# Ledger of designs, part 18: VH-VL binders against Sex-regulated protein janus-B (janB)

Target 1, 140 residues: Sex-regulated protein janus-B (janB), of Drosophila pseudoobscura pseudoobscura (Fruit fly) (p54365)
Amino acid sequence: MKILNCFSLIGQCAKPILRTYTSPAADLLKLPRVDIKEGKLRYLLLSVYIHGETKHARTVVRGWNTDSHDDIYYKNVRAMEKLGLCTKCLGGGKMDNDESARKIKIHGSCKTFGAANHHKTKEILLSSSKYKNFNITVKK
Key: E = the ipSAE of ESMFold2; O = the ipSAE of OpenDDE; V2 = 0.75 times the mean of E and O plus 0.25 times the DockQ between their complexes.

## First folded at step 11 (VH-VL; framework fv_concizumab)

Design n3 (from k3 with light chain F99W W101Y; at its last look DockQ between E and O 0.63; V2 from the best seeds 0.00; counts 0 for: pae E 4.2 > 2)
Fold by OpenDDE, look of step 11:
Structure n3 (fold): chain C 140 residues (1-140), chain A 120 residues (1-120), chain B 112 residues (1-112)
Amino acid sequence: as target 1 above (140 residues)
Amino acid sequence: EVQLVESGGGLVKPGGSLRLSCAASGFTFSDYSMSWVRQTPEKRLEWVAYISYGGSYTYFPDSVQGRFTISRDNAKNSLYLQMNSLRAEDTAVYYCTRDEWGDWEGFDYWGQGTTVTVSS
Amino acid sequence: DIVMTQTPLSLSVTPGQPASISCKSSQSLLDSDGKTYLNWYLQKPGQSPQLLIYEVSNRFSGVPDRFSGSGSGTDFTLKISRVEAEDVGVYYCMQGTHWPYTFGGGTKVEIK
């Protein structure tokens, strides 16, 4: 009499990976207003919002070491889309950011998106904890 | 009036080191990026180094990358170029230059230069 | 690196006559924002280089109106409408659009 050992297949209950669907609203509120690098930068002023909820748009500054404003735009659009957020460009320019001097110079325009309101960019930078004590100069 | 006065040039052997200095006056030194530009014996101009307002970022051409360092002391209105592992091709007049910002990129004021000769 | 080619290498001009210097870049100096960072410098005999023209066509402060810059993309020209004895020296074009910054080989201007 061969005792067939019934190996009980213990069903590994795959714990549902609760993808914490962070609501697009929660992600918009957590979105950093300022992400700029050190150096000679191109920057964009972006409006990030939930589709249909443009009244709650968050204006953000993105400044990177790149040869094109388009690189900044498309990387941010793709990042925002993953969060269920929409992005509108408000314009761009150039920025010289020296962290050691705590000095930022803002100037220029973006060919594709036009010139940003550089004073609005300055206001957003100064509202951040990192750049609140920086000397920010805007050139016309 | 904007003035830039270079010093520290001289004769050095291949593989040697030299430190150049530039004294700036007539403007707010900490408001300007600075560069070094050299002129070869054949009168070719070559950009050598860039430094930002506070010195937080620097740029170099491949010809001097890893051998030269640029620094500044804004309290002393002074720019420096440390040159290590010097080569015969580094023989030149070295100019301290002020970089303009915003509308255009380039050098608006130049010093009188200091001569560096690298010879065996 | 961007190669800047100047022509001619030397120019001998009669006082009061016009002069023209060409500068060609190996690549376009137009950036993605529509800016062109081409400058012209003059080095007078026994002096340091001095800025004449910035952004292709803008005269620097104190530069006489007889100097003019023009061009686009890869082809640039410095013109002197009436050469004077004080215009003797070596003229250099310089590009600031691309790192590293690069200069032309120079054009020597002499009086006949």
Scores: ipSAE 0.805, ipTM 0.892, lowest interface PAE 0.7, mean pLDDT 93
Fold by ESMFold2, look of step 11:
Structure n3 (fold): chain C 140 residues (1-140), chain A 120 residues (1-120), chain B 112 residues (1-112)
Amino acid sequence: as target 1 above (140 residues)
Amino acid sequence: EVQLVESGGGLVKPGGSLRLSCAASGFTFSDYSMSWVRQTPEKRLEWVAYISYGGSYTYFPDSVQGRFTISRDNAKNSLYLQMNSLRAEDTAVYYCTRDEWGDWEGFDYWGQGTTVTVSS
Amino acid sequence: DIVMTQTPLSLSVTPGQPASISCKSSQSLLDSDGKTYLNWYLQKPGQSPQLLIYEVSNRFSGVPDRFSGSGSGTDFTLKISRVEAEDVGVYYCMQGTHWPYTFGGGTKVEIK
């Protein structure tokens, strides 16, 4: 039932839907290590990997302005499943990300997944080009 | 000693504008998020504005969204509330409040308040 | 918006007797971080509100131990084990779990 048309110069123009795939390994390497909003955030520290290859997992930081850590988790699990990837949560917390002050305050925990290693989160943020010169503090 | 001192209250006609100020002392002002809370003549309390410690983000309830703006000057240890399109229901005592850094939600220190009256 | 309902609206207490104030929220105040951001404030006559209890049961600095808070989910209680003359005023609960922050309507405590 697939019909492929690129373009027609006369009268009728249709753009078929094409589905292309990349390998899970390539998609894993393309994942941003840091994806956080500005503001008062909940965040998760996530391990993302190809099924059965946990020693090559990639640790990523995800922070969002939402009422629940579960929203962040399920959004990321669904996105990783589309790429053929597994997700394990390493814990969570909260952030105050004030980009004008170039300051991030990291603290707290997540009931479902426990507290993340906030010092690991700080290291990941400081390794990124956007946050490398921020003052990042960790509280209990 | 944490101290918050509000000023700029007064009488304003409906549709008018007023700017409130809050002078902060006794703490590192730039480390704290700040809020404005108002108390109506019926003694009900209502949060009306929040600003982050660097001023990068602000939050408002729907009742004042688009009419009020909040700002701060960390060099002067000062917080401001600009109130436009004022209505009778905005009549209240307005308190400058300090939000806690990072480990709880709410208002730990309050000023003495400044009175805003909106009347024809 | 989360509605916070306090009962009673007014309370007359003989000095030295206990007092209890109820606060109910329209939605659970349990945050996904495992904390419950329910605070109590006291406004004494002629004064601004002052923080009394934070996170359900923690006394703020300088608050006497005759004040205690308890509860979970949607139901919360402030207790004064022995009311003193200086405890008169209006008590407000407040939730910080959900935006926007909201307050209860207040409970006036007075001495008989």
Scores: ipSAE 0.266, ipTM 0.748, lowest interface PAE 4.2, mean pLDDT 87
ESMFold2 (binder alone), look of step 11: mean pLDDT 93; pTM 0.949

Design n4 (from k3 with heavy chain S33D; at its last look DockQ between E and O 0.50; V2 from the best seeds 0.00; counts 0 for: pae E 6.9 > 2)
Fold by ESMFold2, look of step 11:
Order: structure tokens, then C-alpha cells, then sequence
Structure n4 (fold): chain C 140 residues (1-140), chain A 120 residues (1-120), chain B 112 residues (1-112)
């Protein structure tokens, strides 16, 4: 059972407890706005937030080389929940990311969540240091 | 008019190497992903290589992985297939294809093909 | 790899009569984007393949309206409403949903 892995904390309980807080607010601010692979990708546009505080949500782009948008979604939900964060999908699509050409093509949709606002995705990509000088094309 | 012209086919012994070329015209070559598709003597079609429009990303089926490499020169509107460690099963007509960009995937234009024969 | 099975292997058609070609995949071709990437190609005698139908039912530029595609999931059909002499050749289906991309074995159409 994973509870057995807390023996070091039991030793700390014999003294005043010093807690290391992982602040969800700090973790939210540290999230990469863009995390995409090179190649032919499925992508999601995600809203990430502290549960109950949706007005301070951070919109992020996540792209991965898998056969299903659902895999991307649940990977990110799992990762965010470990940080105390909630995730809402704003839609998805596909990307062709050719980094040597500095070109990205954005298109398509996700059956489960619909099409993302690809123009918003383009704005987010262009705001990043890595992709700010890429030629980014949006197609229906 | 979109045109794709393959060259470099020929007769080669098993274990040998061959380099195919494809000259593209009538479209902006650097905007398109490209593939090689082969047709066996039994008339089966097999996709064998893919390259992204900037050349950063390539894919191969298991049957040729590690033996074939694909490259492009966007300044020369040219696509290449380097075939190493050739086997009799690689005998085919090799087509250069343009891959469509957008909401569907497919090979919308094909060259005339170049014949590769691997024989003892 | 996705196996694409075409039937029949060959088809002899009286001119002016309809023809139907079946393509079945070993796995659903419905992508998580909601689209189905099933294409049809025709290879006329002595020519390279040419695109007829993309995404199940869309005719490529210049393809006559007597060609139509249909189907979903694993079962797909190409229909020619009225076969003409210029339609002879080998028809191939192809799936682009799952990597690696794969073709059917072909259906030869000839005039009897």
C-alpha cells in the first residue's frame, strides 16, 4: 500500500510538523502555456484552474503524437489533479509542427470536445518564445 | 498543373543501395508533406515513407524502417528516397506522392513512377 | 497494422450498368476528431493511381458524379451508377486514420 511510503513523515510527526506547501496558485503560474511535440499531432486547448476559481484560469495548448484526443485529455487531467488543479477542455484539433521549417499548420476538431478556437491557439503559440517567429496557418 | 517526376530506378542486387529522386512543379513544394508509395509486381500498394513539409519529421512502416531514409530539398523542389540493404521484396514501382494538408489525409497527386528491381 | 479487405477481387460489368465495390477494415476508421479517413483510388491501365474519393464520400476535383462513396465504421462502399469504358482499371481503398496508412488489395473492374 502507498501509505507505507510515509515513514519519513511519521518521524517528522514526533517533532513539530514543518509542512512544505505546494501552492496550487504557484503551480498554475509555472505551467507551460505551450507543451507540444514535433510532428503530426492531436492537440487540445485546455483551461486549467484552481477548483472553484475559474476566473483566474490559465489557457494552455497541449499536443501529443497519439491516436486519440482522449489520451491527451486524461493524461493532462491526471497531471493537473496531482497539482491540485482542475482542467476543462475548450476543444481540440490537429497540428503539423515542422520545427526546422518554423511552420505550424492547425486544423480539424475533436469529436468529444469539438473544435478549439484555432485562432486563440495561434495567439498562444505566437506569445511563446519558442514559436513567436513561426509561420502559423489555421484551416477549418 | 501539379507534376511529380520520379527517377533513379534500376536493377540492383540484394544487399545493394539505390537513391530515388522526385522533381516537383506546379505547386509550392515547401507547403506540402510528401510520401513514397510502392506498387509490387502483385499490384499491391504500400506506403513506405513520409516527410513533413519542412523535413523535420519522417515516418516509415516497419517493413523498411532502418533501411530507407527520406529527405527533401525545398530550394530545388526535390524529394529523395535512399534505399539501403535492398531485398527482393523491395521490387516495385515507386511513386512520389503529395500529401494533402488540412482536414483529411490522402495522396492527392502521384508521379508516373520509377521501377526498382532487386534480383540476383 | 489495419487490414483493408476489398471484395470482389474482380468485377465484369455490362456497359451502362451499376457497379459496387466493398472495402472492410479490421478496425474502426472513425478518428477521435470525428472524421473517417477512407479514400478511393483508380488506377487505369498503364497509369498511376488517381484519387477519386476522400473522407468516405467527397469526390476529388474533376471526378464525375457517377462515382459515390458511402459507409462508416468498418464497412465502406464505392458505387459507379453507370459504368463507362473509361472506368476500367483497379480500384483501391486506403485508410488514413491509423498509422501506418494501408491500402486494400484492389478490385479489378472490366467491361464484359
Amino acid sequence: as target 1 above (140 residues)
Amino acid sequence: EVQLVESGGGLVKPGGSLRLSCAASGFTFSDYDMSWVRQTPEKRLEWVAYISYGGSYTYFPDSVQGRFTISRDNAKNSLYLQMNSLRAEDTAVYYCTRDEWGDWEGFDYWGQGTTVTVSS
Amino acid sequence: DIVMTQTPLSLSVTPGQPASISCKSSQSLLDSDGKTYLNWYLQKPGQSPQLLIYEVSNRFSGVPDRFSGSGSGTDFTLKISRVEAEDVGVYYCMQGTHFPWTFGGGTKVEIK
Scores: ipSAE 0.048, ipTM 0.671, lowest interface PAE 6.9, mean pLDDT 86
Fold by OpenDDE, look of step 11:
Structure n4 (fold): chain C 140 residues (1-140), chain A 120 residues (1-120), chain B 112 residues (1-112)
Amino acid sequence: as target 1 above (140 residues)
Amino acid sequence: EVQLVESGGGLVKPGGSLRLSCAASGFTFSDYDMSWVRQTPEKRLEWVAYISYGGSYTYFPDSVQGRFTISRDNAKNSLYLQMNSLRAEDTAVYYCTRDEWGDWEGFDYWGQGTTVTVSS
Amino acid sequence: DIVMTQTPLSLSVTPGQPASISCKSSQSLLDSDGKTYLNWYLQKPGQSPQLLIYEVSNRFSGVPDRFSGSGSGTDFTLKISRVEAEDVGVYYCMQGTHFPWTFGGGTKVEIK
């Protein structure tokens, strides 16, 4: 009498990975308004919004050590798309950020997107906790 | 009027050290990047050192990298070039220069220069 | 490093006649932002270099209108429409687009 050991297939209940779908609205609100590095930077002023909800757009500054403004744009677009957010470039320029001196200089333009409103960029930087006490100058 | 006045040039032996100074006046020194440019006996111009307006960033060409250091004292409106391990090819007139405000656009004002001679 | 080649090495000009100096770079001086950082300096006899032209064609403050800069990419020209005795010296082009910054070998301008 061969005892057929019924191996009970314990159904591993795959716990549904509740991907906490953070709503695009929640992700937009949590999005840092300022992400700039130290040094001689290229920067973009970006409008980030939910598709169809342009009234609730968040203007953000992105300043990186890169040889191209396009690199900043495409990296941010891809990051925002993963969050279900749309991105529009408002222009760009250059930024010299010396964190030790607490000084920022804003100047220049972007070939592809034009010059950003550098005064708007200054306002956004000064609204941040990190840069609120910086001396920010804009080239005329 | 913008003025840049170099000092500290002289005769030095190979392997020796020298410190150049530049006194700046007539502008807000802490708002400008500064450089050193040298002119060889053959009248060639060579950029030697850069320092940002805050002093946090410095750049050098390979010809002087690791031998020269640039520094500034914004409270004293002063720029410095420390030159170590000096070579005969470092013989030149050294100019203190103001870099244009903004991009890497170039040198808008130059001092009268100070002469450095490296000889045995 | 970017090599800056000036031609001619020397120029002897009759007062009131035009002069032209060429500067060629070994690579394009156009950056990704569409800027071209080519400058022209004059070193008068016994003096320090002085800025004449910045960004290819812009006259520096106090520079006479007889001086003009032009060019693009790798080929640049300084022109003097009517050479005066005060224009005697050595002219240098300089590139600030690529690190390290580099100068041309100079062009000596003399009066005949």
Scores: ipSAE 0.778, ipTM 0.882, lowest interface PAE 0.7, mean pLDDT 93
ESMFold2 (binder alone), look of step 11: mean pLDDT 93; pTM 0.954

Design n5 (from k3 with heavy chain T97A D99E; at its last look DockQ between E and O 0.55; V2 from the best seeds 0.00; counts 0 for: pae E 2.9 > 2)
Fold by ESMFold2, look of step 12:
Structure n5 (fold): chain C 140 residues (1-140), chain A 120 residues (1-120), chain B 112 residues (1-112)
Amino acid sequence: as target 1 above (140 residues)
Amino acid sequence: EVQLVESGGGLVKPGGSLRLSCAASGFTFSDYSMSWVRQTPEKRLEWVAYISYGGSYTYFPDSVQGRFTISRDNAKNSLYLQMNSLRAEDTAVYYCAREEWGDWEGFDYWGQGTTVTVSS
Amino acid sequence: DIVMTQTPLSLSVTPGQPASISCKSSQSLLDSDGKTYLNWYLQKPGQSPQLLIYEVSNRFSGVPDRFSGSGSGTDFTLKISRVEAEDVGVYYCMQGTHFPWTFGGGTKVEIK
């Protein structure tokens, strides 16, 4: 272990390399249930939980303007792992989110993870403060 | 029956502006996203603008970005294309086109087209 | 932008004979949802384009059985099993997987 090399890697930040325990339960509670963009989206339905514990799992909706569902998956898995949280993908699909019309159309599938339960996705969206008054339609 | 009727084409000088309209009937206009597609004199087809069913978001290719604006009035079943800073390369027949909901990406119905000619 | 290349550029066909049109994309049209958004349009003389085939192989409503589409990845084919006089016009492929949406250059089909 070279002390000069470790010092240079954490340079101007000057943060100590010591115990970095977090409260995964608190971090899980801070996760937004819904994080979707406006536009033509791909989305995933994710179950997020503490490693080895599913009792406090949270189901979240994540939608981005990307060319691939894989982009959404890897972004979220990496972010959750930094918080000490596990992620399981429950499937995916597509959304057309037109916020001016307060309308969302949910449809489609994900090749890698299968089709999400779109009715569950709709229920989660309607439970959120931002989308509770949206007209949300699911297509077969 | 689905019907789309374009209007507003004409002859305009380079640097000028023109506003195209598309009147929709035979379907619930506010449920459908819409596009403008042009056909050049060389018969090439080019997508040039997209607007969501509520008008919340729009997309453009780089060739017209910043010069063209797309809008809609769902109460009047009407779609519009505002074209500014026109160039000779914008000479084309302009079609409005309806995007099919849900299963695939593309256009199921097209209007008859309106001709825009940009020349001195 | 995805380049869509059609071959041949024109095709002269005896009535009742088959025709085949190729469309090749500069990269895969397979979406992460597992679908391939490759469409075919016909523009008859003096008319606007009309949809024939969507998602590679699905015939649009009212399109005769003599039209069929196939392919995957970057290589796609439209076949007309027996060309009729009403089939003359310019055929275009289009990809809807990647923005900006792009069209092939067209294939003119005429009766010999």
Scores: ipSAE 0.402, ipTM 0.788, lowest interface PAE 2.9, mean pLDDT 88
Fold by OpenDDE, look of step 11:
Structure n5 (fold): chain C 140 residues (1-140), chain A 120 residues (1-120), chain B 112 residues (1-112)
Amino acid sequence: as target 1 above (140 residues)
Amino acid sequence: EVQLVESGGGLVKPGGSLRLSCAASGFTFSDYSMSWVRQTPEKRLEWVAYISYGGSYTYFPDSVQGRFTISRDNAKNSLYLQMNSLRAEDTAVYYCAREEWGDWEGFDYWGQGTTVTVSS
Amino acid sequence: DIVMTQTPLSLSVTPGQPASISCKSSQSLLDSDGKTYLNWYLQKPGQSPQLLIYEVSNRFSGVPDRFSGSGSGTDFTLKISRVEAEDVGVYYCMQGTHFPWTFGGGTKVEIK
């Protein structure tokens, strides 16, 4: 009589990975208003919002070393979509950011999205803890 | 009047090092990015180095990348080019050049140049 | 790197006659923002290069109206409407749209 040892398959209850669904509202509030690099940059001014809730939109500046504003746009759109957030471009331009000199020069336009309000960009930069003491010049 | 005066050129052996200087006057030096441009014996112009207003970022062509360094002292209105591992092809007149303020428009003022000769 | 090709290599002009210099780039100098950073320099004999034209067609300060720049994309032209004795030297085009920045080989202008 071969005793078939019934190996009880202890069902490993996969603990539900509680994806902490951070609410899109919480993620919108945590979004950095400024993400710019050092160097000769292209930049975009973006409006980030919850779908249907445009009144609570957050305006953000994104400035990267890239040959195209489109690269900045699509990377940010994809990042915001993962958070359940919508993105609208408000325009773009160029930016020379020298962090050692604490000097930023803002100029130019974006062919695809038009010129950003460079004064609004300056205001957002100066509202950040990192750039509050920078000399920011806007060229027409 | 904008003035740029280069110095430090000379004769050096292959593999040697040299430091060039440029003294700037007649403008607010810290408001302008600066470059070095060289002119070969064959009269070809070659951009050599770029430095931002405060010196936070620099650019180089592949021909000099890792061998040359650019620096500035804004308190002394001075630009520098440190050249290491010098080669015969580095023989040129080296110009200090001011980049126009704002747009990527190129160089509006140039110094008189200093001659570097790399020879055995 | 962007190759800048100038033609002719040399030009001998009678005073008061027009001159034309071509500069061709190996790639478009139009950036994604619709800017074209093409400059023209003159190096007079025994002098440093001096800026003549910036952004294809803009005369630098103090540059006479007899100088004009034109072109787009890959094809650019410097024109001198009436060559004077002071216009003798080597003309260079430069592109500033792409790193590394590059110059044309130069065009020598002489008087007959």
Scores: ipSAE 0.802, ipTM 0.891, lowest interface PAE 0.7, mean pLDDT 93
ESMFold2, look of step 11: ipSAE 0.317; ipTM 0.757
ESMFold2 (binder alone), look of step 11: mean pLDDT 92; pTM 0.948
ESMFold2 (binder alone), look of step 12: mean pLDDT 92; pTM 0.948
OpenDDE, look of step 12: ipSAE 0.779; ipTM 0.887

Design n6 (from k3 with heavy chain E105Y; at its last look DockQ between E and O 0.63; V2 from the best seeds 0.00; counts 0 for: pae E 4.4 > 2)
Fold by OpenDDE, look of step 11:
Structure n6 (fold): chain C 140 residues (1-140), chain A 120 residues (1-120), chain B 112 residues (1-112)
Amino acid sequence: as target 1 above (140 residues)
Amino acid sequence: EVQLVESGGGLVKPGGSLRLSCAASGFTFSDYSMSWVRQTPEKRLEWVAYISYGGSYTYFPDSVQGRFTISRDNAKNSLYLQMNSLRAEDTAVYYCTRDEWGDWYGFDYWGQGTTVTVSS
Amino acid sequence: DIVMTQTPLSLSVTPGQPASISCKSSQSLLDSDGKTYLNWYLQKPGQSPQLLIYEVSNRFSGVPDRFSGSGSGTDFTLKISRVEAEDVGVYYCMQGTHFPWTFGGGTKVEIK
C-alpha cells in the first residue's frame, strides 16, 4: 500500500505589494522647493506640475556641483517622471553658497535654458527654513 | 585701497611645516573668496589654494592636496596657509590673492608675496 | 590639467611699436554656459602680478586702452598697440574655466 503523501501546495498568497500610489498631487505638495548644495554651483529654476494642471505648478530651485546645467535638468526630469510629474525649465545660472557665512551669491545664465529670474530664485531660497536667514545677493 | 600683506615665509627642511599669514585691508574681507598663488624660482605661477567667503569650502590642486590647508579669520581680516610635509618643489614666493566678486575664476589683487625655501 | 602655452618666450620691442603675445590652451576654455575665463597678468620687474585683462577682452580698472585681449576656444592674444617703457615685465595668461586653474609660462617684454 503506497501511501501517496499529498503534498498540500500551501498557496503562498503573494500579499499584493500595495504600491501606495501616492497621487501625483500629494507628491507635488511634498516636493522640496529648495535642493542646493554648498560650494560653487550651477542652478536651475524649474516649474514642476501635473499634466494638464499647470495652474498648480510648483517652482523649485536645484543647485548642484556640476559642469553642466543639463545634468541638473535631466536628473530632475527623470525624478519627476517617476512621480508622474512634468518639468519645465524656467532658466538657470550660477550660485556661490557658503553655509558657514550664511551667504549666497546668485549670478550668470544658462546657455541652454537662458537666465533664470534670480530675484525669484532669491525669494524661493528665503522662503525655505534652511536659508531664511541667509544674506542672498544677486549680481546685475 | 586694497592691500594684502603676506608673512610667515622662511627656510624649512624637507618634511617640515610652515604657516603663512595674509593681512587684508581696504575692502570687506568677508565678501570675497581668497586664494594662494605661488611663483617658483623659474618664475612659473601655480595656483595653490582657494577658500570661500566664510571658509565653508576649499579647493586645492593635486600637487598640494592633503599637505596644505587654507583657513581664514574674517574678524581679523586674515587668511592662512598651513603647509605640512614640505618638499623642495614647494620652494616659491607665495602670494595672497583676492578672487573677483561674482566671477568664478580670477585674481584681481595680489600681495607682495612671502618667500618659502625648502632645503636640506 | 590644462596646459597653457605662451609664444613668444621673450619679445624686444622699440617704444611706440606694437606687441602681440599668443596664449594657447590644450583644451577649449569655453564652458557649458558660454563663458571663457581667460585672464592676462603683468608682472613688472620687482613687483607682484597685476590683472590686465579678464574674460578674454575686458580691461581691468586703470589698465590703459593700448592693451587689448582677443580670442576664443583655445587661441588667445594680448595686444599692446604702442609699447611704453612702463609695459616692461613678464606677461602671463591664466585659465579659470577648468580646475585646477593654470597659468602660461610667461612672455618677457623688453624695450630695445
Scores: ipSAE 0.674, ipTM 0.867, lowest interface PAE 1.0, mean pLDDT 93
Fold by ESMFold2, look of step 11:
Structure n6 (fold): chain C 140 residues (1-140), chain A 120 residues (1-120), chain B 112 residues (1-112)
Amino acid sequence: as target 1 above (140 residues)
Amino acid sequence: EVQLVESGGGLVKPGGSLRLSCAASGFTFSDYSMSWVRQTPEKRLEWVAYISYGGSYTYFPDSVQGRFTISRDNAKNSLYLQMNSLRAEDTAVYYCTRDEWGDWYGFDYWGQGTTVTVSS
Amino acid sequence: DIVMTQTPLSLSVTPGQPASISCKSSQSLLDSDGKTYLNWYLQKPGQSPQLLIYEVSNRFSGVPDRFSGSGSGTDFTLKISRVEAEDVGVYYCMQGTHFPWTFGGGTKVEIK
């Protein structure tokens, strides 16, 4: 096998500096605040932080079309642990996300973790570039 | 009050197509998800299609997946079911149903139904 | 798919007497949100189904107090405390916890 180098006569892009280690603080800042699917969803409101440093916690919204809220929780816990991050669930609920109508309806609860503060979830969604102009309503 | 009126049923041969319509009134149609539920000659009830408030996503059971499509026109307060590749097993009364905003009540209001007969 | 089994298939009731209908699901209907999405519908002769009970025990708007629902997990019951002539028809249970949503086979209620 051989390595081939390429050069463009018109332009050349600079290479980014390659990191040799994981930075939990940088990974925490890179986490999307909102990661939800379209459809009828279960969702969790999660607090994510560097282990032992709860003062740097980030609150994120995660919504999937799954059979159980527990699926969402454990998938996110595993993903955060790989980044050196800890996760606390702040509650959950259900969400009907119809992106064609630009409407999201937030309601319900999670048996294991209780109801999330749905108004906080709405605030986070409206802070995102994708959902900032959605009509977002909270039942009850 | 809530009213749902189906139309478009009829007699069709296997492999044929039909398009059902449902006219809605008495509620803000664009705030509600909608479904079609059918009742077989044996009186068994089967859910067969779901569409979200704006039509952005749809769900179907395996028995009709790939053959049926569901759509809506919120400006006309109308729901549609396009049925293709029809089979004898699709013979049924087809009901238009409403799904409540917020927490799910299931199919809270039903039309009077339209009859589809698939026979050779 | 979740199988919903109703018993009896048919029952004949003297007017004014109670009636009880059983619905059993092949899996628990308890959702991870803590709710149980088990509904009851009545189809009167010549009419469309109408919602009676949602989430196990809640009466839908306009449903008389003589209808009550109970149960949990996989076992559910609809009771009519005093059967009246207008209660004749076929009763269906339905689960909304698991896709695809499925109905029971129905229980025909007759007078006498």
Scores: ipSAE 0.243, ipTM 0.750, lowest interface PAE 4.4, mean pLDDT 87
ESMFold2 (binder alone), look of step 11: mean pLDDT 93; pTM 0.950

